# VH-VL binders against q9umr5, part 8

Target 1, 268 residues: q9umr5; the task's number for its first letter is 35
Amino acid sequence: SYKPVIVVHGLFDSSYSFRHLLEYINETHPGTVVTVLDLFDGRESLRPLWEQVQGFREAVVPIMAKAPQGVHLICYSQGGLVCRALLSVMDDHNVDSFISLSSPQMGQYGDTDYLKWLFPTSMRSNLYRICYSPWGQEFSICNYWHDPHHDDLYLNASSFLALINGERDHPNATVWRKNFLRVGHLVLIGGPDDGVITPWQSSFFGFYDANETVLEMEEQLVYLRDSFGLKTLLARGAIVRCPMAGISHTAWHSNRTLYETCIEPWLS
Key: E = the ipSAE of ESMFold2; O = the ipSAE of OpenDDE; V2 = 0.75 times the mean of E and O plus 0.25 times the DockQ between their complexes.

## First folded at step 22 (VH-VL; framework fv_acimtamig)

Design t22 (at its last look DockQ between E and O 0.76; V2 from the best seeds 0.00; counts 0 for: pae E 7.3 > 2)
Fold by ESMFold2, look of step 22:
Structure t22 (fold): chain C 268 residues (1-268), chain A 122 residues (1-122), chain B 106 residues (1-106)
Amino acid sequence: as target 1 above (268 residues)
Amino acid sequence: QVQLVQSGAEVKKPGESLKVSCKASGYTFTDHYMHWVRQAPGQGLEWMGWIDPSSGYTKYAQKFQGRVTMTRDTSTSTVYMELSSLRSEDTAVYYCAREGYDFWSGYYFDSWGQGTLVTVSS
Amino acid sequence: SYVLTQPSSVSVAPGQTATISCGGKNIGRKSVHWYQQRPGQSPVLVIYDKSDRPSGIPERFSGSNSGNTATLTISGTQAMDEADYYCQAWRSDTVVFGGGTKLTVL
């Protein structure tokens, strides 16, 4: 009998986008209860990430309560940030595998069609003027915008990413780290042909330095200081990295080879 | 120019099976899910299910599970909907509808077949 | 099960504004699409994702969602707008239609 699976979608996305993933799980793990959370669809995914975290939290509580042996999370794109925040704020989560499917875990610094729709005259080099304002922080995309050339503004203005990464002092940091560390496995999925996540290594907790050179997870200050538990998880052998080339951002949950290689083994 | 052309009207008896075809043209057939929606006389639209024409995988509305079968033929760009054990209450117009996608706006039905009237009477 | 509730009919005088409601739990947080079906014809998309109009749909068609209600609004209603109107939402990997509203222009 397989643990229940909870799926959290991404930006400009909906629960319907995961119909292929549901097909794959049903074929390989028959009888698995899969819940694709049907909240914050489409444009509603632009609401502040803390609002989304609260809404998804309310939806997952009864599912987790009915599964005392644990659940798995599959969280796509922006949804991976929602899920990481859930793991931090929930004292009582029972997540075994947290599967982060091409999520901008260290942030985003790239011009995309998503950004052009919302901020049509902005470029990545000037978006910090909007995103690092109180008004800009009302949009989810700005909640994880991470301009490597304006790190002081990021640290001061980010209402979400800098907090869940423990990049500045806050009273919940110790509790959030403890809660996050209760996860059984952290499965990181992404790849160089994603086309949206920038740098794509953000899906593996890598990110740009000030010269736009990608530093890997183990070179990041949040890892070195173990600010939310990455160093502890890696030392425990709980971090799984599953990169795959040739997959565009919208295809991660509809690629059977990716599912079989990177997702299926963790759906115990 | 997307076109969905359905098979002609049919008269059936209770207990028989119905099979409606929907031939697609003007786009890459396997790139879009096809849905079936029916409409009983004087009533609203009722979703029956979808088929992924690339894999042949299907999802059916719970009400029709066990009676409906959707198939496709990629060589003719045609989807089929079969409804078994017909009853008089299955009298309806049956539509195929193509699933479209816009990144900003999500999924919707962007093209519909002309409909196939099926009458089930004793 | 998720249900979308529409009034069975709405009557409006020509030139006046028609409003058609679609009730559903938390529908303000969902993508909602609207279809027009003229007598004897297939449905046609008139509003998608709450408020967006396809190319070729007149500006007098508008939509909004909030709370538990989605609304299709037709300003300056014309005789050719007489049709059935359906709201539609997605539920996980399935589809839900509202019961339909017959708009009468008289």
Scores: ipSAE 0.039, ipTM 0.633, lowest interface PAE 7.3, mean pLDDT 90
Fold by OpenDDE, look of step 22:
Structure t22 (fold): chain C 268 residues (1-268), chain A 122 residues (1-122), chain B 106 residues (1-106)
Amino acid sequence: as target 1 above (268 residues)
Amino acid sequence: QVQLVQSGAEVKKPGESLKVSCKASGYTFTDHYMHWVRQAPGQGLEWMGWIDPSSGYTKYAQKFQGRVTMTRDTSTSTVYMELSSLRSEDTAVYYCAREGYDFWSGYYFDSWGQGTLVTVSS
Amino acid sequence: SYVLTQPSSVSVAPGQTATISCGGKNIGRKSVHWYQQRPGQSPVLVIYDKSDRPSGIPERFSGSNSGNTATLTISGTQAMDEADYYCQAWRSDTVVFGGGTKLTVL
C-alpha cells in the first residue's frame, strides 16, 4: 500500500484548493490516504507561523501514529515553511518525502498582491520597518520576510525564519537540525514564472545577497554552516530539485505535468 | 445577473432514478464549480457533491458514492445530478449551488437554484 | 467525521440581538460561512469567511469565530430575519453543513 500523504496549504489558501491534486494522486496511486489539513485557511493563514506549526502538529501526529511505515508531506507556498518547522520541532516524525511546493524556503523579499493587501502604502524596501517590529511578527508573512539590506534586523527580529534556519543562535538549534534530518527526501519545487515567490530561487534555498544578486543554495551561509542540515542532506543524496518554467504560483498544485514530473515520483 | 434554473418537480417510485438539471446563466459556466445540496422535509441541508464544469471532475459525498452521478453540458451551461436506486428517504428538495470564490476569503456558495422537489413514494 | 453543531432553535424579540452558534473542532481556525433560508425559499449567503458580508446583506448581520465556536449575530432583529440559518465549512474537498438553527422573531 502507498504511504499516506499529508497536504499543507499556503497563504490565503484552503484545503479545497487542492482538489485537483487529490484527483491526480487518486488516479496514479489508488488507495492512497490523502489528508489535506484544513486549518488556518483564508485570513487565518496570517496567524503567526509558530501558532500554525502547533496547530498542524496536532493534526499530523495522529496521522503519523497510524502510519508506522511513514508518510509523505506536500506543502505549498507558505505551507512549506510550516512543514519545515514542523519537521524541526518533531523528534518523532516519520516523514519519508517532504515535498516543498513553490515555498519561500529562504524567505520572501518582493512586492506581491498579498503585501499590497496587508500594506497598501508600503514597498518591499520599507517593509522592514513593519515586519521586524513586534506587532509585525504577529503576521505570517513577516515571519519569513527576509530583507537582504537589513540583515541585522532580520537576524534579530525574525521570530521564525531566522530560527528554523539556525541563522540566529537558540537553544534548540541542534535538536531541530537532528529532527529535520530524519526526513528521507527533501523535494524542492519551484520555477522562474511563479510570479509570487521572490526571488523564485527561494524555493530552492537561493536568495539575494546585499546587492540583490541571487545566490544558489550552496552559497548560502545556512548551507555552508549546515545550520539546519541542508549540507548533510545534499551529501547523502536526499535533496531533489525540480525546477519548472511556465507555472504561475497558483497553478503548482493543479498542473498535471508538474505533478507527474516533480511530485508523483516521490509518492511511492 | 447570475441565475440557476432547475428542472421541475418529480414524483418517483422506489428503485427508480431521478435526474435533475440546473441551467446556469449570467456568468462563465466553466469558471465555477457546481454543487448539489438536498434538503429532506423539515431537515437540514445535506451536501451531495461537486462537479467541475471545465474538466468534468466530480467529488461525491460518501453517503451517495456509487448512487449519484453528476455531469455537465458546456454547450448548454447545464449541470445534471442523477440519483439511482431511490428510496423514500430520498424525498427532498434538491438544490444546485454555484461555488463562489474570493482571493482572500476562499470558497463558498454565492448562488442557489430555486430547488427541485423530488418525491419518492410507492 | 467533522461535524458542525448548531442549536435547533433560537428566539428573539424584535429589535433585540440574536446570536446563533456553530460548534466545531478548531472552527476558529477555519473559514466559516452562513446561509439564511426563509420558509419555502432557497438558501442565501449572509456571511462568508467568518465575518464578511455579501453585497445586499444588511449591516445588522455579522459573524465571528473563536476557538471551537463560530457565531452569527443579528442586531436589531426584524421579522423578516425569521428563518433557518446554516453554518458551513470545508473538510478537505468536501462540504460540511451545520444542522441548522430556526430563528423565531417573537
Scores: ipSAE 0.589, ipTM 0.842, lowest interface PAE 1.2, mean pLDDT 95
ESMFold2 (binder alone), look of step 22: mean pLDDT 93; pTM 0.951

## First folded at step 23 (VH-VL; framework fv_acimtamig)

Design t23 (at its last look DockQ between E and O 0.87; V2 from the best seeds 0.00; counts 0 for: pae E 5.8 > 2)
Fold by ESMFold2, look of step 23:
Structure t23 (fold): chain C 268 residues (1-268), chain A 122 residues (1-122), chain B 106 residues (1-106)
Amino acid sequence: as target 1 above (268 residues)
Amino acid sequence: QVQLVQSGAEVKKPGESLKVSCKASGYTFTDHYMHWVRQAPGQGLEWMGWIDPSSGYTKYAQKFQGRVTMTRDTSTSTVYMELSSLRSEDTAVYYCAREYYDFWTGYYFDSWGQGTLVTVSS
Amino acid sequence: SYVLTQPSSVSVAPGQTATISCGGKNIGRKSVHWYQQRPGQSPVLVIYDKSDRPSGIPERFSGSNSGNTATLTISGTQAMDEADYYCQAWRSDTVVFGGGTKLTVL
């Protein structure tokens, strides 16, 4: 029968947002136990990502314990960063497929409606002043803010993204890499019409250089140094890239063609 | 102007079936899930299930599995809730409720039908 | 399964503050909505997403939640506020209502 599926939602989101995805899974994989985690809903999704990782860790432990053959993760938007951190901090996870659904895996550097709502007078060019402060790092958005023009501030101030990427040395780096590498497949999903993730290639571990030219995953320093295992995973054939045009940010989990093409094949 | 107009009150006997309609107007019918919620006399609100009017897919509360069927007719913008094998404890006011979604504030019920009283007695 | 617990009744004198609680595990981390139901009427949304107020709902209605408790607060309570109040949360692809609280204004 099919492995259990654990779903982690994104910013300003809730478990209920995934009812279409549940519908698709029930149709194609009857009997699959799907758990959409009911934590950090709506505005609570702004809490620090390490706090969210702690809460989601507590929720996934019993699910993984009851499924010795393994589980799958489907992690949407901000939730994909939570899940990547989970894979790093849990030395006992049994995740087969980690499905990253339009997640800002290399960070975010774009003006969005989220940012305008929270910081109405800020622009992407000056948000580093807020985000790279201890106060700013108490907001989840700032935990993955990645300003390519202020790398020194990013590397010094990031309490989350720079750590899980292995861009700043820390005592757990070796253990986190080892844990992350236990995943069976890393499935990367995203596309150019997302409208929120900036650059959209962040969902594929691509990101801006200092000139705002997008470098692909294989051109990133974290890949070249294999700082958390991307090069090893790619060499193993464990990375799947599934880009799809025509999907806006809030529609990734409610598009049947996207599900059939990019998600369904990995729900063994 | 969003309106949800339900069918009139009914009196039923145990073992019969009921079918309540909820006609929607003032919005794009297929853009919003419709929920059914009932309320027994002197009791609280009890969620029964939802229907996606675009696909016809449904989800029912576990308590009602096997007895409830929700359908829709997109040509008339109408949702139906059918409850079979009625018992006296099924006496209640049955409401349809429109699910509204706003990106910033999430999901909630922004519009309710007037309710349909169904009495199940011998 | 996820359960929302409300007191069956709350009494308040006119002009005083009414507080209606809704207990649920980790409810402080969830979006919570509140509905008012007057006798013989359909429910009406009075608070959504913890603390937001729809247009037309008086400012004396407020909401908050933390830990395991969500709270609807009505300051300067009036006779017209006498009603049943329900909290509601979403659970995966289902819905959970609290048992309801009858507010009496003496």
Scores: ipSAE 0.145, ipTM 0.689, lowest interface PAE 5.8, mean pLDDT 91
Fold by OpenDDE, look of step 23:
Structure t23 (fold): chain C 268 residues (1-268), chain A 122 residues (1-122), chain B 106 residues (1-106)
Amino acid sequence: as target 1 above (268 residues)
Amino acid sequence: QVQLVQSGAEVKKPGESLKVSCKASGYTFTDHYMHWVRQAPGQGLEWMGWIDPSSGYTKYAQKFQGRVTMTRDTSTSTVYMELSSLRSEDTAVYYCAREYYDFWTGYYFDSWGQGTLVTVSS
Amino acid sequence: SYVLTQPSSVSVAPGQTATISCGGKNIGRKSVHWYQQRPGQSPVLVIYDKSDRPSGIPERFSGSNSGNTATLTISGTQAMDEADYYCQAWRSDTVVFGGGTKLTVL
């Protein structure tokens, strides 16, 4: 039998957004128990990410308990960060494959349509004034806003991304790293035509330096310091990178080719 | 304006099949999923399933698995719902409902057909 | 399975405020929609995404949710508001309706 699959949605998404993915999984892996977690959908996805982590944790714990053989996580967009945090805080998770589907794993720094909606009078260059304020951090998107021009503010004010990345020292850093390293495989999916994740390489833990030059994962301090286990995972062959062009952000969960190439192989 | 026009009332016997049509107009037919919802007399709304008019993909409620078939004709912008092995309990008004999607607000039903009464009696 | 629970009936005097509840686990963290169905008519969307009103729906209709309860509120209830009201949410790739509430305007 196939291991259960747990799906976590992204910003302004819902469980219903994964209707095609469910179909694909059922077709290719019949009998798989797929649970799309239908919490924090729509505007509720703007809630602080730690709140979301807690909510989703409550939902996944009983699923994991019933699946001693392990489970797979498919986490889309913002959901990928939620899942990474889940795996960091859970000392007893049994996740075999963590599939990060077009997630801003290294943060977001770009003007997108959903940013304009949330901050209609704000520009990318000025969003730090909002996001790195106490009230700004009450919004999920600010929890992973990563302004390369205001690194000090990011490191000091980011209440989520900086912590799960181990970029800011905290008492749980060692334990979180240990927990995260329990994952069997980390499957990173993304692509240059996403149009939302900025830079798109963030899905692969790449990100801007101070000059807005995109550096790859292996050049990031979090990797070099192995602050949350990326270097260790790579060394053990546990990281899979699956880039794909020609896919827009809202199509990652519904593209059959993407599924067959990047997702299906890890659902066994 | 969006319009969903359903076929007329039907009287069926137990064991027979019903087939209700829903003709859509006023929008791009293939851009919206279509749902079927029924309502027995004096009862609440019961979801039956959805069809993607663009691909023909369907999802049925577990209760109706094996008995319901949803199809579409893109040339006429019409969706069909067929229910077989009818029982008296299948007596209901059947509605087609258009699924609307907005990135900010999610999925909901913004348009409904006028309903089709199907009576199943011996 | 995910279940939405509504009271079977609610009564209100004209001009008063009607409140219809929709109970569901963690529904405060979900998108909820409301439909009105007058006798012999098709359902009509009156609230979507928890609190938004479609064009043509009076401002006296409002929606909110918190915890395990979504609420449809009709202020200044009128005779024409007498109808059945259904809450609706999604569970994965399926639709979930509440059992419906009959609102009677006394």
Scores: ipSAE 0.649, ipTM 0.858, lowest interface PAE 1.0, mean pLDDT 95
ESMFold2 (binder alone), look of step 23: mean pLDDT 92; pTM 0.938

## First folded at step 24 (VH-VL; framework fv_acimtamig)

Design t24 (at its last look DockQ between E and O 0.79; V2 from the best seeds 0.00; counts 0 for: pae E 6.1 > 2)
Fold by OpenDDE, look of step 24:
Structure t24 (fold): chain C 268 residues (1-268), chain A 122 residues (1-122), chain B 106 residues (1-106)
Amino acid sequence: as target 1 above (268 residues)
Amino acid sequence: QVQLVQSGAEVKKPGESLKVSCKASGYTFTDYYMHWVRQAPGQGLEWMGWINPSSGYTKYAQKFQGRVTMTRDTSTSTVYMELSSLRSEDTAVYYCAREYYDFWTGYYFDSWGQGTLVTVSS
Amino acid sequence: SYVLTQPSSVSVAPGQTATISCGGKNIGRKSVHWYQQRPGQSPVLVIYDKSDRPSGIPERFSGSNSGNTATLTISGTQAMDEADYYCQAWRSDTVVFGGGTKLTVL
């Protein structure tokens, strides 16, 4: 039998958005038990990410307990960060494949419709004033806002991304790294035509330097320092990178070609 | 204006099949999922399933799996719901409902058909 | 299976406030919608996404949710508000309805 699949949605998204993915899984892997977690739908996805991590943890623990052979995680957009954090805080997870589906794994620094909605008068260049404030950090979007021009503020004020990345020292960094390294495979999916994740390379742990030049994963400090285990995972062949062009952000979970190429091979 | 017009009332016998139609107008038919919901006399709303008019993909409630079939005709903007092996318990008003989607507000039913009464009696 | 629980009936005097509850695990973290169904009629959306009101729905209708309970509130209840009310949410790719509440205006 196939291992159960757990799906986590993204910002302003819902469990129902994955109905196409469910169909694909059912067609190609009949009998697979797929659970799309239906927490923090719509506006509730703006809640602090640590709150979401706790909520989703409560939901996945029973599923994992019933699947001693292991489970697969498919986590979309913001959900990818939630899942990474989840795997970092859980010392007993049994995740075989962690599929990060167009997730801003290294953060976000781009103008999007989400930002315009929340902060109509703000641009990415000045959003640090809001996001790195105490009240700004009460919004999920700000929890992974990564301003390359204000690294000091990011490191000191980011209550989520900087911590799970191990960029800011904290007492749980070693344990979180250990927990995350329990994953069998990290499958990173994204592409240049996403239109939302900025830069799109963030889905592969690439990101801007101070000159807004995109550096790859291997050039990032978190990799070089192996702060949460990326270097270790790569060394043991546990990281899979699956870039795909021609896919917009809202189509990653419904594109059949993408599924067959980047998702299906890891559902066993 | 969005309109969902269903077929007329039917009387069936146990063991027979019913097939209710829902003709949609006032919007792009293939852009919205269609759901079927039934209501037995004096009872609550019971979800039966949905169909994607674009692809024909369907999802049925577990209770009706193997007995219900939802189809669509894009040329006539019509969705069909067929329920086989009818029982007296299948006596109900059957509704089609359009699933509306907004990026900010999610998925809900913004339009309903007028309902089709199907009576199953020996 | 995911279940939404409603009281079978609620009574209110004209002009008073009616409150209809919808219980569900972690419903406060879910999108909840409400439908009104008058006798012999099809359901009508009255609240979507917890608290948003469709055009044409009176302002006296409001919605909220917290914890494990979603609530439909009808202030200044009128005779025309007498109907069955259903809460609705999603469970993965399936729809879940509450059992419905009959609101009687005394």
Scores: ipSAE 0.453, ipTM 0.790, lowest interface PAE 1.6, mean pLDDT 95
Fold by ESMFold2, look of step 24:
Structure t24 (fold): chain C 268 residues (1-268), chain A 122 residues (1-122), chain B 106 residues (1-106)
Amino acid sequence: as target 1 above (268 residues)
Amino acid sequence: QVQLVQSGAEVKKPGESLKVSCKASGYTFTDYYMHWVRQAPGQGLEWMGWINPSSGYTKYAQKFQGRVTMTRDTSTSTVYMELSSLRSEDTAVYYCAREYYDFWTGYYFDSWGQGTLVTVSS
Amino acid sequence: SYVLTQPSSVSVAPGQTATISCGGKNIGRKSVHWYQQRPGQSPVLVIYDKSDRPSGIPERFSGSNSGNTATLTISGTQAMDEADYYCQAWRSDTVVFGGGTKLTVL
């Protein structure tokens, strides 16, 4: 018998995008209860991430209650940030494996097609003017926008990422760290050919310094200070890194080899 | 531009099988999932399943498991739906529908075939 | 399983506003699509992703969702709008249609 699996989708996404992943789980782990959450689909994924966290929290509570032995989370792209926040704000979660599937965990600093659609006159070098305003923080993509060249603005304006990373003072930071540390395993998945997550190492808690040189997770201040528990998790062997080349952003949940290599072993 | 042309109407007896074709044109056939949806007289739309034309993989609605088979021929850009062990309740118009996906809008059915009426009666 | 509930019929006078509802748990936070089906014809997409209108669909068609209700609105209703209307959403790897609403223009 397998633990239930909860799936959280990404930006401009829906539960239907995961039909291949559902097939793989059914083939390899028959009888597994898999729930792909049908919330904040399409344009609704642009709502503020704290609003999304609250909505997904309401949906997962009854699922976790029916599974006292624990559940697994598979969280894709923007959904990985929603899930990390869920693990921090829920003092009663029972998540064993948190599988972060190409998620911008340290933020995003890249031009993408959805940025052109949403902010057609902006480029990544100037988007901080929009995103680091109260109006901009009403959009989910701005909640994890991380401009390495405007660190003071990021630290002041970010209503989400700077808080869940423990980069800005917050009265709940100690409780959030405690809650997050109750996860059994953190499984980090991503790769250099993703094409959307920028830098792609954000999926592994790496990010740019001011010169746009990528510093890996162990070189980040949030790791070194153990702001939300990364150093503690790594020290107890709870972090799994599973990079894979050759996978574009929209293909992570539809690649069988990636599933078998990086996901399946953690669906106990 | 996009065109889905289905095979003609059929009359069947209970216990027989039907096979409806849907020929696609005006786009790259293997880039888009194809769905089958049926509609009994005076009733609503009922989803039957989808096929990925690139891989041939299928998903069927549970109601039709064991009776429906969807296949494709990439050389002719054609999808087929077979329904076996017919009964009078299977009398319906059968539609193929192309699944469109755009990052901004998500998934929806942007193009439908003209429909194929299948009548099952003794 | 997930269910979308529509009224069986709606009647409206020409020139008036028709409102067709689609009920579903948390539907305000989902992508919802609307199809028009005239008698003897295939369905045609009239609204996608809650409120967007495909090219060629008149501006009098609009859509919205909030809470547990999605709504298709047809302002200035014309005789040619007489048809069946279906809402649709996705669930997991399957498809959910509403039961359909027959719009009559008297």
Scores: ipSAE 0.117, ipTM 0.655, lowest interface PAE 6.1, mean pLDDT 90
ESMFold2 (binder alone), look of step 24: mean pLDDT 92; pTM 0.934

